# Ledger of designs, part 43: VHH binders against Putative glutamine amidotransferase MTH_191

Target 1, 304 residues: Putative glutamine amidotransferase MTH_191, of Methanothermobacter thermautotrophicus (o26293)
Amino acid sequence: CGIAGVVYKDGKLHSVGADMTRMLHALQHRGPDSAGFAIYGGLGLEENDYLLNIEVKDKPGLLDMVKETVELVSPIGSDEVIPSVENHIIYRCRITLESFSQLKPLIMDIDSIDDVIVLNGSHSFEMIKDVGSVLEIADRYDTWSKKGTHAIGHTRFSTESIVDRYHAHPFQSYIIPDITVVHNGQITNYWKIREPLERKGHIFETNNDTECIVHYVADKLASGYSLEEALEQSVKDMDGPFSYIVGTPQGVGIAKDQLGLRPGVMAENDEVFAVASEEVSLREVMDTSEVEQISPGEVRVYEI
Key: E = the ipSAE of ESMFold2; O = the ipSAE of OpenDDE; V2 = 0.75 times the mean of E and O plus 0.25 times the DockQ between their complexes.

## First folded at step 20 (VHH; framework vhh_vobarilizumab_d1)

Design r7 (from p1 with Q107A; at its last look DockQ between E and O 0.91; V2 from the best seeds 0.75)
Fold by ESMFold2, look of step 20:
Structure r7 (fold): chain B 304 residues (1-304), chain A 119 residues (1-119)
Amino acid sequence: as target 1 above (304 residues)
Amino acid sequence: EVQLVESGGGLVQPGGSLRLSCAASGFTFSDYIMSWYRQAPGKGRELVAGISTGGNTDYADSVKGRFTISRDNAKNTLYLQMNSLRPEDTAVYYCVARIWTHSGYSAYWGQGTLVTVSS
């Protein structure tokens, strides 16, 4: 598995979709598996608008049921259908909600439809995740053209697990708006982290340890921590070899376990900050002569 | 205009108790995540305790079991009950209000109230 992040410090739109595509491609050593992107800052939605991102089995009448369910809550604005593999389509639609708190309940209603899974809903970033190689996914979703201020991404090349769109990174929490995580490694005390979060009312949709990370970070933010403080606390509380990148509407954060067992490099100049599992990925977006290894237990936050 | 006004600080002996209050105005109090930070002389600001919009609490390791954060949404007031005080709790204590929205992030800080724990 490989993770990457890029942030443009000037707060202007840059070709971060192309940047992340090149960075993830450089990390993808072998054949098809999965890849995912969270591309921030370029979505351009009106206030109170959200983009829903829905996996629908490609069969008669099912998409109409999805649209009908959405329309009970919100008129559908612009929409599109993206053909995908394994007899599925990806349906994306713009909706308007009175508040952020209406988003998760709507997602759960749509998820109750058989053969339908909501991949995400968001305001400030575009989620792209699918099965296949980085280049196949880039062509399918045209990641090359996506603009934004920052992005995070993940690629996986495992031959031993079931790969599907929903369990691909990034993962998202709905306690705090538009928080995403990509992760490399394992959390060995997963159940000790998850149980308190469930008691506080966090709803886990998977048994994936990356989902545990995003809920933990969101919980700390919701409890008054700054992003940096939340990440620092995560390094103290979580066991096992891990590196992760969190995306927020205002930037990214990076954390690495206390033993420093997962690879990670970063580099920075006046315009851009980049982080990746491997140096070859960083070379896609900046001069690597300025490369720094991420230290054991290190936390870094870049906010625009 | 957002305002946070702390009160209740003072001089107290080790082992004693003190209750801090933070009066909030200029925003919908129940929508905000509330927290207490402190800053000891020569040190950076650190989180002491936080309370979510839903009432869930979190505490720094150094104060767990001794301090209790609470909020009264009807009175727009945040509280910190500090028990079993120690000399290392000496600091200026700040009330902080935070909100995360789909459009961004905001944090507001009070001016602080001094707590001195000495024999």
Scores: ipSAE 0.575, ipTM 0.843, lowest interface PAE 1.9, mean pLDDT 89
Fold by OpenDDE, look of step 20:
Parts: C-alpha cells; sequence; structure tokens
Structure r7 (fold): chain B 304 residues (1-304), chain A 119 residues (1-119)
C-alpha cells in the first residue's frame, strides 16, 4: 500500500487533486487497485451542508429507497450518480443538517439498507474512493480538476487485501468533524486499542485497523489533545508495523511506528509540506533535494 | 470576551492534594473540550488531562490514577483534583478550552496557576 499527503502552506486553493493523483500514481506498482482521496478546502459547502458518498448496488428501486431514507432527515439539495464498476453506482448528494451530531445516525440508517454502503459524509473535504487504478479513478471522478488546500490519499495493491470501496482508504471518524486517515500497515494490538474506545461509546463499523486508528486519533482530539500530541500518543500505544497519515480541516500529519517498519518520507519547502510512503511520490510535488526520511517513532504535522 | 481563570494553585508537600478550578466565561462552555496543561520549569507544555463535551476523560500516563478532571457545565467550571502530588508535578497549570469544527479548531488558554510540590 501507498500513502501520501500534501499541504500548501499559503492556505490558498491549489490543484491538490492533480497533485495527489500524481503522487498516488507514482506509488502504484502493481495491477488493479483501489485508491482513495480526501481533498480538503475546495468543496465550498455552505454552513450545515454535507456531502454524502453512497455505494449503491445497481438494483431497481434501491436508489429511490436511499433517497427516501435521506429525505426523512434532510431534503436533498443536489445529487449525482457516478457510474462505477461491479454493478454498483456511487450516489452523491448534498444535504443540510441542523448539527454535526445528526450525521452519524443518518449514515447508520442508510447503511441499514441492504446492498447500500455509505462511504462517508463530509463538509470540508471531498472523499473519493473506488476500485481501479489511480488514473481510472481520477478520470472517473475528475480529481484532476479538484482544488483544495491539502489532501491525503491511499492506493491499495490488489495482492494486499480485499479490494473494494468499503475497505478502501481513507477512513473517516465522526467523533469530530472531517478527520480522515490513510494507513500502511497493521496494528497488532488492535483489540487493546479498540476496546477502550468502544467503552467510551464510539461505534465501529468494521474490523479494519485503519478505522481503529482514525477513531483513536479522533478520540484524543475530542479529549483535548493537539494533532501532534494525538499522533505521538498513538505511536506509544499502538503496536505493529504501521505508517499512517491523518487529514484534518487544518492540515496533515504522519506517524511512523516505533521501529520504523513501514516507510515514510517527508519533504518541505516554503510552499509545500508533503509526506508519503516513498520518495518517488514526493518528487511529483517538489524537488527531491528536499526529501528526508522520517525516523522511527517520529511524528510530523503541518497545520495551516 | 473569552476568559479562563485558574485558581487553587499553591505550595503543597509531597503526597498532598490540591484541587484546581477554572472559571470560564465569554463562550458556550458546554460546547468546548476542556483540558489541563502544565509547564514545568525548563520544559514544554504538556497535556495533563482532558474531558470531552460528552464527559469522556483522558489522562497523561504520569498522572493517571492520581489526578481527576471533571466539569460542571451549569457553573462553567473545570476542575482538576490532584492527589498524591510529587515534586515532578511542580508546574504552571493552564486551563484550555478547545473546539473542533469543520474549519479546524479554536483554543483558549488561561493565564495559569502555579503548583509547587516541595518538602
Amino acid sequence: as target 1 above (304 residues)
Amino acid sequence: EVQLVESGGGLVQPGGSLRLSCAASGFTFSDYIMSWYRQAPGKGRELVAGISTGGNTDYADSVKGRFTISRDNAKNTLYLQMNSLRPEDTAVYYCVARIWTHSGYSAYWGQGTLVTVSS
């Protein structure tokens, strides 16, 4: 798996969709994959508006059922259907909620529908994740034209695990607004990490350790930690080989396991902060002379 | 105007107890994550304890089992009960209010209260 993140320091809109596409493409070494993007800063939604991404099996009447379910809570302002592979469509709709706390319950309601999976709901970033090559996905969703201030991304090799949209990164937690994680590795003490979170009332939808990471980080942030502090604590608490990148509305952070068992590199100049699994990814957005290795157990964060 | 005013600091012997309070005003207290930070001489600021809007708590490993953070939303007050105090707990303790939004976070800091643990 490959992970990448990029932040433009000026806080202005840049072609981060294109950048991330190139970064992820550089990390794609094998055949058909899944890939995912979280592109921050360019969605331009109004206050209390959210964008839902929903995987829907191409079955008669199913999309209508999804729409009806959504409309029970919120009117649909705009929507689109994106054709995808494997007899599924991606349904995207813009909704308005009274509070952020309404988002998770709505997602759960939609998820209760057979052959329907909510990929995410967001306000400050656009989630794009699908099956296929990075370039195919980029074309399908026109990531090339997506603007933003920062982004994170993931590409999963077909030989690594199950390749589908549901398991594709990024993962999002709804403990706090618009936090995402892309992950390369494994948390070996997974249950030790998950159980305390569940006791706090956090609801897990999968057994994917990446979901555990994003919930962990979100929980720390919800408890008063800074992003850097949360990541540092995660490196202490989590075991196993891992490197992960977190996205927030303010920026990007990367954490590397204590032994440095998974790769992580960083480059930074006056304009850009970038992190990735491999240097070749960073070359897509800056000069290689600026690349440095992230040390084992090290955390790097940049917030605009 | 946002205000966080810490109180309860002072000199205490090792093994002693103190209770810090933070009186908040100028914002909707119940919407904010509250936390205590401390800064010892020559060291950086570190999180001591945090309490979410929902009441979930977290503690630094160094204070776990000894300190208890709590909040009273009706009184707009944050507390830190510190038991079994140690010399290494000597620091300026800060009350912090933080809120995460879709645009990021905002944080407010108090002026701090000095806690000195010494025989």
Scores: ipSAE 0.826, ipTM 0.931, lowest interface PAE 0.6, mean pLDDT 94
ESMFold2 (binder alone), look of step 20: mean pLDDT 87; pTM 0.867

